# Designs tried in a protein design chat: VH-VL binders against FAD synthase (ribL). Part 3

Target 1, 153 residues: FAD synthase (ribL), of Halorubrum lacusprofundi (b9lsn4)
Amino acid sequence: MTRVVAQGTFDLLHPGHVHYLEDAATYGDELHAIVARRTNVTHKPAPILCAEQRRDMVAALTAVDEAHLGHPEDVFVPIQRLDPDVIVLGFDQHHDEADIAAALAERGIDCRVERASGRDPRYEDELLSSGDIVDRILKQRGSDCDGAREGQR

## First folded at step 13 (VH-VL; from b5 with heavy chain Y100F)

Design j1
Fold by ESMFold2, look of step 14:
Structure j1 (fold): chain C 153 residues (1-153), chain A 122 residues (1-122), chain B 107 residues (1-107)
Amino acid sequence: as target 1 above (153 residues)
Amino acid sequence: QVQLVQSGAEVKKPGASVKVSCKVSGYTLTELSIHWVRQAPGKGLEWMGGFDPYSGKTIYAQKFQGRVTMTEDTSTDTAYMELTSLRSEDTAVYYCATDFRWGKGDYYFDYWGQGTLVTVSS
Amino acid sequence: DIQMTQSPSSLSASAGDRVTITCRASQDIRNYLGWYQQKPGKAPKRLIYAASSLQSGVPSRFSGSGSGTEFTLTISSLQPEDLASYYCLQHNSYPLTFGQGTKVEIK
């Protein structure tokens, strides 16, 4: 049995998340997703949804066998507990595969590191980030001084 | 927001040691990756070392290996850099700088301390 | 070690000018490069991360481009407050290395 781990915020789910998790699942027999805690989502807006809700939504995806909450301080705690054979990074995630592999090896985690393929938009009006979804909501449903900026009323 | 507040300026003689502190607020040290960078007067930036969350180790620049120790006190959220066997060439402003350990976009040196001038003169 | 060669070492330009600073890596660093601004007497401030991504709160006149071994910081219309030294930093591998710096003066 080959156990695969994927990790991310997975706030407002979008097709980019689904593609990432589907691609990650191809590397093994079980896909475990680690959902980052709010306190560990740095240098971008805090997630809209609480971690438990995000985990439950990820767990419901066909590609995902189990979803887990991340550790508030140490990302390696859930990884060590899961003892995966493969960790799959998202296409756009900043970390280099070799750097993460070295960090895992130093902690005694015998694990291959791979990177998921990218996803291009498939539909005219498709949103592929939680930030884009938030921006769309704010433009269409957010308060402002007048409706002229929102188009026709 | 994260803030890095460093200890005040110091004057030392050659052969002495200096220990610069970097107090973190807004976050705990366990969420950060602290690095140290120095700048001699009129010169460029020079990385000295720092905590690498991917290896779980502190990595030191070869130039300072054996003379520098970087430590953290999580009870006070304070990082320290100690440089021993000081020489006049060690006169510089010493900065602590950091990014967050985890999360999307692991980036280097998003936040900097104000700098600590260490003057080594005989 | 990866050497970062930054050019020019200094430049003087008028307000409103387009300014270009380049940084070359001695080996492929992909996009693991940041650009930093240091105003006189102050700590450095990050302008650009991942070679081309603009840090939040940085004016849009700043932009970064490049990947692999050659990188460029561009200031599209130089302003008086841009008087500073600029540094590239590679973080592809240890030791982390800065370029030598570019001092930008305004005429």
Scores: ipSAE 0.000, ipTM 0.496, lowest interface PAE 16.6, mean pLDDT 84
Fold by OpenDDE, look of step 14:
Structure j1 (fold): chain C 153 residues (1-153), chain A 122 residues (1-122), chain B 107 residues (1-107)
Amino acid sequence: as target 1 above (153 residues)
Amino acid sequence: QVQLVQSGAEVKKPGASVKVSCKVSGYTLTELSIHWVRQAPGKGLEWMGGFDPYSGKTIYAQKFQGRVTMTEDTSTDTAYMELTSLRSEDTAVYYCATDFRWGKGDYYFDYWGQGTLVTVSS
Amino acid sequence: DIQMTQSPSSLSASAGDRVTITCRASQDIRNYLGWYQQKPGKAPKRLIYAASSLQSGVPSRFSGSGSGTEFTLTISSLQPEDLASYYCLQHNSYPLTFGQGTKVEIK
């Protein structure tokens, strides 16, 4: 059995995430998704949703066999725990495959590193990033009164 | 980093109850799974129960079911373990230990309190 | 319940010696095993998680190996400060269960 690991923040799930995880799933028999904790997200704005909620949403995807929370202090803890055969990086993740491979080797983890393909927009006005979704929300709802916002939930 | 600070030593009579507290810091209680482990003098470690982050339920060891209650106060980031109907055999150091909350199939990694000695004697 | 059996219950070794402690599970626990060190009068400290992963800050002379039902903790070169009791813990399923412990003494 080939175990695959995908990692991400997975905030405000969009079709890009689904594509990433579906592509990742093709690399093995079992896909594990690691959802970063808020405290471990320092390279971009903090996620809107809590880690548990993001985990639950990821877990609900057909391509995902199990979803796990990341480690707030050491990103390799879950990887070491899962002992995957393949780590699949997201298309737009800034980590270099060689750097990750080197880090894994240093830790004695025998795992190959792959990168998932990107997804092009398929629909008019389709948003494929959490940031873009946030921007859209602010643009459309930012000036709305609190009462109007609640009515659109 | 996560830190656990437990309440002080207790001396109790047989039949009495004891409630040990465990205050967490560094992270919020809602991010952690609190477990309790005890150790009788000169004996090994014994798991008593703890919070299961997957089910969202507290699970007790069968040995203590009906006699132990584990609670949490999120407003003060404090966990409690109450043990009733104390016996001499309950004389032990009681530890709270914590793990970050995980998903299904996740392993446990833990931080430990300093321990609380509970002595049950006539 | 999963039974964890440690061996030996105690050992005495000299500084610099290689020490091995074994833990056997009554059923397959995959790699859901941790090793803990407890020095006298102190709370336990995790040394190894996921059967073979070294806890941050733990000396490299400690190592864990095994999967399924048989696990080992190894101290490659025993140091005086390693005097302690060691416990394995399975967390594959509830109830969580410890081994009975191994007391390590230094000659």
Scores: ipSAE 0.371, ipTM 0.795, lowest interface PAE 1.6, mean pLDDT 91

## First folded at step 20 (VH-VL)

Design q5 (from p1 with heavy chain S55R)
Fold by ESMFold2, look of step 20:
Structure q5 (fold): chain C 153 residues (1-153), chain A 122 residues (1-122), chain B 107 residues (1-107)
Amino acid sequence: as target 1 above (153 residues)
Amino acid sequence: QVQLVQSGAEVKKPGASVKVSCKVSGYDLTELSIHWVRQAPGKGLEWMGGFDPYRGETIYAQKFQGRVTMTEDTSTDTAYMELTSLRSEDTAVYYCATDFRWGKYDYFFDYWGQGTLVTVSS
Amino acid sequence: DIQMTQSPSSLSASAGDRVTITCRASQDIRNYLGWYQQKPGKAPKRLIYAASSLQSGVPSRFSGSGSGTEFTLTISSLQPEDLASYYCLQHNSYPLTFGQGTKVEIK
């Protein structure tokens, strides 16, 4: 059996997430997804949804066999817990395959590193990022207000 | 770092109840899976139960079902274990222990409270 | 219920010795096994998780191995401060079950 790990924030799910996880699943027999905790997300805005909700939604995807929460103190604990054969990076994830492989090797973790393919938009007005979804919501529900501040006092 | 601070030692008579508290600091209680483990004098460790966030329910060891209630107060980040109808053989150190929530098969007991001695005697 | 059979029940060894403690599970528990150290009068402390992964801050003389039903904890060079009881824990399924413990003494 070949165990595959994918990881991400998976905030507001969109077709890019589904494609990533489906592509990752092709690398082995069992796909485990690691859902980042809010404290582990430092390179972009904090997720809107709580970690358990994001994990449960990811676990419901057909491509995913199990979904787990990340570890707030040590990002390698999930990898050691799962002992995967393959880690698949998202197409646009900012890590370099060689750098990740080197970090794993330094820690004695025997695991191959791959990268998923990208997904192009298929529908007019399709949103392929959680940030784009948030922006759309703000524009349609929050962009026409004058200087008044909702929620003050 | 997660820290678990338990309530102090208690002396109880047979038939009484005890409620042990476990206050979490460093992280919110909702980030953790709190379980309870006891150890009778000179004996090994015995799992009593805990809340399983993936199943959304409390799991009790069969031996204690009907006598134990485990609750959590997220506003104070405090977990509680209440054991009723105490017997002399319930004399033990009671620990809360935890790890960060993971998924279907949580990993347990990275962090332990200091223990609460409950002595049941006439 | 999964039974964890831990051996030996106790051992006595000299500083510098290699010490091995074993746990046998009655059913396959994959790598859902932890090793814990309990010094006298103290709460247990996790040494090893996922059968073989060393907990951060634990000395490298501790190591774990095994998968499935057979597991070992090894102390490569026993130190005086390693006087403690050691327990394995399976968490593959409820009820969670500990081994009976191994008391390690220093001669």
Scores: ipSAE 0.336, ipTM 0.786, lowest interface PAE 4.3, mean pLDDT 90
Fold by ESMFold2, fold request of step 24:
Structure q5 (fold): chain C 153 residues (1-153), chain A 122 residues (1-122), chain B 107 residues (1-107)
Amino acid sequence: as target 1 above (153 residues)
Amino acid sequence: QVQLVQSGAEVKKPGASVKVSCKVSGYDLTELSIHWVRQAPGKGLEWMGGFDPYRGETIYAQKFQGRVTMTEDTSTDTAYMELTSLRSEDTAVYYCATDFRWGKYDYFFDYWGQGTLVTVSS
Amino acid sequence: DIQMTQSPSSLSASAGDRVTITCRASQDIRNYLGWYQQKPGKAPKRLIYAASSLQSGVPSRFSGSGSGTEFTLTISSLQPEDLASYYCLQHNSYPLTFGQGTKVEIK
């Protein structure tokens, strides 16, 4: 059996997340997703949703066999627990595959590193990031208190 | 670093109750899965129960069902284990122990409290 | 319930000896097996998780192996500070169950 690991924040789910996880699943028989805790997310805005909710939503996706919370003290504990054959990076993740593979090899972890394909928008006005979803919500709902209208009889 | 500090030793008479506290520091209680383990003098380790965050419920070992209650107060980051109808056989060191929440098949007992001796005697 | 049968119950060995402790599960527990060391008067300490993964800070003379129903803790060269009781724990299913323990003494 070939075990695959994917990782991410997976805040407000969108089609980009689904594509990533579906593509990752094609690399093996069992896909495990590691969902970052708030403490693991340091260089972008904090997630809107709590980690357990994000994990449970990811676990419900057809492509995902199990979802887990990241480890706040040791980023390699999840990898050692799962002992995967393949780690699949997201299309937009900034780390180079070779650098990740070297870090794993330095620690004696025998695991391939691959990168998922990207997803192009399929539908007009489709949102493919949690940030875009938040922006849309704020634009449509965030001004409710500013624009009260009078004119009713 | 997770730290678990338990309440002090207790001496109880048969038929009484005891409530042991376990104060969590370093992380919020909601990031952890707290379980309770006891050890009678000179004997092995025995799991009593704990909160399973994935199932959203407390699981008790069958032999203690009906006389043990495990609760958590997230406002004070403190877990509690209360054992009622004490017998002399309940004389033991009681430990709280934990690991970070993971998923469906959690890992257990990376961090341990110092233990609380409960002595049940006349 | 899953029974964990640990052997031996006790052993006495000299410093430098290779020591082996075994646990047998009554059912398949995959790799959901941990090994714990308890020194006299102290709380237990996890040595091994996931059957074979060494806990950070644990000396490399400790190793774990096995999966399914048969598991082994090995101390490649026993040291005086390894005087302790050792326990396996299965966490594949509730109730969580420990082996009976192995008391290791230094001759």
Scores: ipSAE 0.338, ipTM 0.785, lowest interface PAE 3.9, mean pLDDT 89
Fold by OpenDDE, look of step 20:
Structure q5 (fold): chain C 153 residues (1-153), chain A 122 residues (1-122), chain B 107 residues (1-107)
Amino acid sequence: as target 1 above (153 residues)
Amino acid sequence: QVQLVQSGAEVKKPGASVKVSCKVSGYDLTELSIHWVRQAPGKGLEWMGGFDPYRGETIYAQKFQGRVTMTEDTSTDTAYMELTSLRSEDTAVYYCATDFRWGKYDYFFDYWGQGTLVTVSS
Amino acid sequence: DIQMTQSPSSLSASAGDRVTITCRASQDIRNYLGWYQQKPGKAPKRLIYAASSLQSGVPSRFSGSGSGTEFTLTISSLQPEDLASYYCLQHNSYPLTFGQGTKVEIK
């Protein structure tokens, strides 16, 4: 049995996430998704949704056999716990495969590192990032909040 | 780093109740799964119950069901374990133990309180 | 309930000796097993998680092995500071259950 691990924030799930996890699932028999905690997310805005909610949503995806929360300080703790055969990086994740492989080797973890393919938009209005979704929400609904405040004065 | 500080030793009569507190620091209580483990003098460790982050509920060992209540106050980052109808056999050191909320049945008891001695004597 | 049978209940060994403690589960618990060390008068400390993963800060002389129903904690070279009781814990299913413990004495 080949165990695969995918990792991500998975905030405001979009088709890009689905593609990533589906692609990751092709590398083995069982896919485990590790959902990053807010404390792990330092390179981008904090996730909108709490880690538990993000986990539950990821767990509900057909490609995912089990979803886990990440460790707040050490990304390798869940990896060691799961002892995967394959780690699949997201297409746009900044981590280098070789760097991850080296880090795994240093920890005595025998796991290969792969990278998932990217997803191209399938339709014109498709949003494939959580950030873009947030932006659209603000653009479409942000003005409504300003109007409601003016009416209460 | 997560730290757990428990309340002080208790001496109780049979039939009385005891409530032990466990104050969490370093991380929010909402990020942790608090469990309680006791140890009678000279005996082994016994799991009493704890929070299951996957189910979102507290699970109690059958042995203590009806007598034990585990609660949390997130405003003070304090967990509590109340044991009622105390018996001499309940004399033990009670520990709160915790780990981060992970997945199903994952990652238990990375952090421990210092223990609270509860003595039940007539 | 899952029964954890730990053996031996006690052992005495000399510094530098190889020490092995075993836990047997009454059913398959996969790798949902931890090993804990408890020194006299102290709270337990996790040594091993996921059956074989060494807890951060734990000396490398400690190791865990096994899966399914049989598990082993090994101290490759016993040190005086290793005087303690050791417990296995299964967390495959509720209720969580500990082994009976192994008291390790140093000669």
Scores: ipSAE 0.309, ipTM 0.769, lowest interface PAE 1.9, mean pLDDT 91
Fold by ESMFold2, fold request of step 24:
Structure q5 (fold): chain C 153 residues (1-153), chain A 122 residues (1-122), chain B 107 residues (1-107)
Amino acid sequence: as target 1 above (153 residues)
Amino acid sequence: QVQLVQSGAEVKKPGASVKVSCKVSGYDLTELSIHWVRQAPGKGLEWMGGFDPYRGETIYAQKFQGRVTMTEDTSTDTAYMELTSLRSEDTAVYYCATDFRWGKYDYFFDYWGQGTLVTVSS
Amino acid sequence: DIQMTQSPSSLSASAGDRVTITCRASQDIRNYLGWYQQKPGKAPKRLIYAASSLQSGVPSRFSGSGSGTEFTLTISSLQPEDLASYYCLQHNSYPLTFGQGTKVEIK
């Protein structure tokens, strides 16, 4: 059996997340998703939702066999625990495949590293990032006081 | 980094109860899986039970079922283990131990309390 | 219940010796096995997690190997400060179970 690992923040779920996990699932028989803790998200804005909620939402996706919380101190601990055959990086994730492969080899982990395909917008006005969803919410439903003034046009 | 500080040693008579505390610092108790392990003098380590956040329930070793209660107070980040109907054979050092929550099998014991000696004698 | 059989129960070795401790599980526990060191009068501390992964801050003379039902802790060059009892723990399934321990003494 081929075990696949995918990793991400998975804050507000969007079609890009679903595409990533579906693509990752094609690399093996069992897909495990690692959901990053807030303390491990330093390269972008902190997630809106708590890690347990994000994990539970990811676990509910058809492509995902099991979802796990990441380790707050060492990103490789979950990978060692799962002992996967394949790790699939997200299309836009900032880590390079070669850097991850080197780190795994340094730790004696025999695991293939792949990168998922990207998903272009397929529908008019589709949002493909948690940041875009937040921006849309703020634009449409930001401050209670300001919404009434803008509606007067 | 997680630190676990336990309450002090206790001397009890047979039939009494004991409640050992375990104060967590460095992280919220809600991010951890606290378990209790005991060690009788000259003996090995024995798992008693712990809270399993994945199941949402406390799991007790069958040997202690009905005599042990494990609780947590998240407002003070303190876990408790209460053992009732004490016997001389319950004389042991009691440890709390934990790791960060992970998933179904989140019971790696990376962090340990200093231990609490409970002596049961008539 | 999964029984963990640890051997030997005790051993004496000279400083610099290679020491090997074995733990056998009564059923397949994959790599859900940890190794712990307990010095006299102190709490246990984890040396190895996931059967073979070295805990941060643990000297590299400690190593773990094995999967499934047979596991080994190795101290490649025994030091005086390694005088302790050593325990394996399985966490593949409830109840969590420790091996009976191995007391390591320096000759």
Scores: ipSAE 0.018, ipTM 0.656, lowest interface PAE 8.1, mean pLDDT 87

Design q5 (from p1 with heavy chain S55R)
Fold by OpenDDE, fold request of step 24:
Order: C-alpha cells, then structure tokens, then sequence
Structure q5 (fold): chain C 153 residues (1-153), chain A 122 residues (1-122), chain B 107 residues (1-107)
C-alpha cells in the first residue's frame, strides 16, 4: 500500500483544491490530507474557517481517505506519524521540492516529493483562490455584513 | 508549550462524588483533545475517556460509563472529570492528558497534568 | 477492545545493558502506538510516538520499532536515570488501551 500525503490550508474549498487532492490521490493507494492550522499560515491572510471545519470539508471529498489537522508548529510531525511514501505539493505552494526532500532526509523519512499539476479556470467567473473568493464576497456583500471581515481579523 | 495543571488531592467517602479540574495553558482548549487516565496505587495506567474531535463528542470507557462525566469550559480553558458513586477501587491518581487534535483515532498524549490523587476510604 | 500485552512485567538490568520491552496488540493497530516512561511519583512522559518516532528531547538510546501487532521499545544502553515503569498505548481505536507496564530496575 502506497500512502500519499497532501497538505494545505484548504480554506473556502474551491475546484483548485479538488484538483490538487484528486491529482495527489493518483500517486498512491491511500490519500491523507493534512489541514494546516491557523498558526501555520503565515504567508497569506489567516483562513476564514476554523481548522476543524476545513478538515471536515476536506474529509468529505471522494479523493481523500482521511483528513488530519496539522501540527501548530512543526509540519513534519504529522508526516512522521503518517509515514507516507509520497508527499504531493500543491501547484502553487511555495515550498520547494528539494527543500522538502532534504528536510525529510534529515529526519530519516523515506518519502518522495511530487508536485501536483495546475488547474486553469474553466468558467468565466470561476474562482480558484480562497483570497479571490473573499474579495468577491467583500465586493458583493461587504456593505451588507461584516462576516467575511471578521474572519480576517 | 502546552501545560496542564490539575486540582489538588481529594479525600472522599464511598458513595460520594469527585470533580477534578485540568487547566490548560499555552494553547486554547479547543485545539486540544483532553483525555483522562487514572492509575491505582502500584498499578498500571487506565484510560477513562476523552474528547473525540471527529465525532465532536466525549468517549467514555465502558467501565466508567454512567458514572463519569467529562466536561470543558472553553472560557476558562479548563477541563473537568467528575466521577460519582465512588468506591475504594477508585482510589488512584487521575491524570489529564492531551495532544493536538489530529484525525480519526489519532490520539496519543504529548502533554500530561501532574496528576490528582483521589482517595476513597470509609 | 484491543488488548495490549506487554512483556516483561518487570526486569532488572545493569547500567549499559540493552533492554527490550515488547508490546503485542490483539489486532492490527498499524503504527498507532506510543511508548511512555513513568518515573516514580511522576506523570507519564511520552518517549515514542507513531511506533518508531522519537519524541523531541528524548535520548537517542531509546528507540521504537514494529507495526501491526508486534512492537518493541529498546534502550540500547540502560542508564541509572532510566529507572521507571514503561507503558505502551494503542490509539488505533476506542477504547484506548495501555499495556500492563514494565518496571525497569537498575542493578
């Protein structure tokens, strides 16, 4: 059995996430998704949805066999626990494959690193970014309520 | 980083109830899965129950079902374990133990309270 | 329920000795096993998680191995400070279950 790990924030799930996870699932027999905690997200605005909700949504996807919350400080703790054969990075994730591979090797984890393919919009108004979704919400509903803004605080 | 501080030792009569507290610091209680483990004098560790974040509910060991209640106060980051109808066999050190919420049944304990001795004697 | 059979119940060894503790699960628990050390009068401390991952800060003389139903905790060179009871824990499914424990004494 080949165990695959995918990682991400997975906030406000969109077709890009689905594509990523489906692509990741092709690399093995069992796909585990690790959902980053808010504390892990430092390169972009904090996720709107809580980690548990994001996990539940990811877990509901057909391509995902099991969803896990990440470690708040060390992304490798869940990886060590899961002991995957393959880690699949998202297309737009800023992590370098070589860096991840080196980090895994340093930890004695025998796991190869792959990167999922990208996905282009298929519809004129299709949004493939959580940030873009937030922006659209603010544009269309920002004057109606502060719900979306509260999540960014 | 995560710290668990439990309430002090208790001495109870048979038939009485005891409520042990476990205060969490370093992280929010909502990020952790609190479990309770007890240890009778000179005996091994025994899991009593704990929170399952996947189910969104507390799971109790069958042995204690109906007699134990585990609750949480997120406003004070404090977990509680209440055991009723105490008997001499309940004399033990009670530990709260926790780890971050992971996936289904992925519960192992990275952090432990200092323990609370509960003595049940007539 | 998953039964965890731990052996031996106790052992006495000299400093520098290799010590091995075994835990057997009544069914496949994959790598959902932890090893804990408990010194007298103290709370347990996790040594190993995920069957073979060394907890941060734990001396390298401790190691865990195994998967499925057979697991082993090894102390490559027993030290005086290793005097303690050791427990395995499965968390593959509820109820969580500990091994009976192994008391390690130093000669």
Amino acid sequence: as target 1 above (153 residues)
Amino acid sequence: QVQLVQSGAEVKKPGASVKVSCKVSGYDLTELSIHWVRQAPGKGLEWMGGFDPYRGETIYAQKFQGRVTMTEDTSTDTAYMELTSLRSEDTAVYYCATDFRWGKYDYFFDYWGQGTLVTVSS
Amino acid sequence: DIQMTQSPSSLSASAGDRVTITCRASQDIRNYLGWYQQKPGKAPKRLIYAASSLQSGVPSRFSGSGSGTEFTLTISSLQPEDLASYYCLQHNSYPLTFGQGTKVEIK
Scores: ipSAE 0.414, ipTM 0.806, lowest interface PAE 1.4, mean pLDDT 92
Fold by OpenDDE, fold request of step 24:
Structure q5 (fold): chain C 153 residues (1-153), chain A 122 residues (1-122), chain B 107 residues (1-107)
Amino acid sequence: as target 1 above (153 residues)
Amino acid sequence: QVQLVQSGAEVKKPGASVKVSCKVSGYDLTELSIHWVRQAPGKGLEWMGGFDPYRGETIYAQKFQGRVTMTEDTSTDTAYMELTSLRSEDTAVYYCATDFRWGKYDYFFDYWGQGTLVTVSS
Amino acid sequence: DIQMTQSPSSLSASAGDRVTITCRASQDIRNYLGWYQQKPGKAPKRLIYAASSLQSGVPSRFSGSGSGTEFTLTISSLQPEDLASYYCLQHNSYPLTFGQGTKVEIK
C-alpha cells in the first residue's frame, strides 16, 4: 500500500485544490491531506476559515482518504506520523523538491517528493485561488459591508 | 511550549466526589485534546477518557462511564475531571495529558500535568 | 478492546547494556503506538511516537520499531538515568490502552 501526503492551507476550496488533491491521489493508494494551521501560514494572508472547518471540507473530497491538521511548530510531526511513501507538492508551492527531500532524509524518512501539475481555467470567470475569491467577494459585496457599518454608527 | 498545571492533592471519603483541574498555558485549550490517565500506587497507567477532536466529543472508558465527567472552560483554559462515588480503588495519581488536535485517533500525549494524588480512605 | 501485552514486566541490567522491551497488540494497530518513560515520582514522558519516531530532545540511544501487532523499544546503551518504568500506548482505537509497563532497574 502506497501512502501519499498532500499539504496546503485549503482555504475557501476551489477547483485548483480539487485538481491538486486528485493529481496527488494518482501517486498511490491512499491520500492523506495535511491542513495547515493559521500559525503555519506565513507566506500569505491568514486563512479566512478555521483549520477544523478547512479539514472537514478537505476530508469530504472524494480524492482524500483522510484529512489532518498540521502541527503548529513542526511540519514533520504529521509526516512522521503518517510515514508516507510520497509527498506531493502543489504546483505553485514555493518549496524546492530537493530541499524537502534532503530534510526528509535527515530525519530518516524514506519518502519521495513529487509535484502536482497545474490547472488552467476552464471558463473566463473561474477562480483558482483563495485570494482571488476574496478579492471578488470584496469587489461585489464590500460596499454592503460599508453600508452595514454606517448603519451601526 | 504547552504546560499543564493540575490542582493539589485531595483526600476524600468513600462515596464522595472529587474534581481535579488542569490549567493549560502556552496554547489555547481549543488547540489541544485533553485526556485523563490515572495510576494507582505501584500500578500501571490507565486511560480514563478524553476529548476526540475528530468526533468533536468526549470519550470515556467504559469502566468509568456514569461516574466520570470531563469538562473544559475555554475562557480560563482549564480542563476538569470529576469522579463521583469514590471508592478506595480510586486512590491514584490522576494526570491530565494532551497533544495538539489531530485527525482520527492521532493522540500521542506529548504533554503531561504533574499529577494529582487523590486518596480515598474511610 | 485492544489488549497490549508488554514484556518483560521488569528487568535489571547494567550500564551500557542493550535493553529491549516488547509490546504486542491483540489486533493490528498500524503505527498508532507510543512509548513513554516514567521516572519515580514523575509524570510520564513520551519517548517515541508513531511507533518509530523519536521525540524531540530524547537521546538517540532510544529507538522504536515495529508495525501492526509487534513493537519494540530499544535502549542501545543503558544509562543510570534511564532507571524508570516504560509503557507502550496504542491509540488506534478507543479505548486507549497501555501496556502493563516494564520496570527497568540498573545494576
Scores: ipSAE 0.370, ipTM 0.793, lowest interface PAE 1.5, mean pLDDT 91

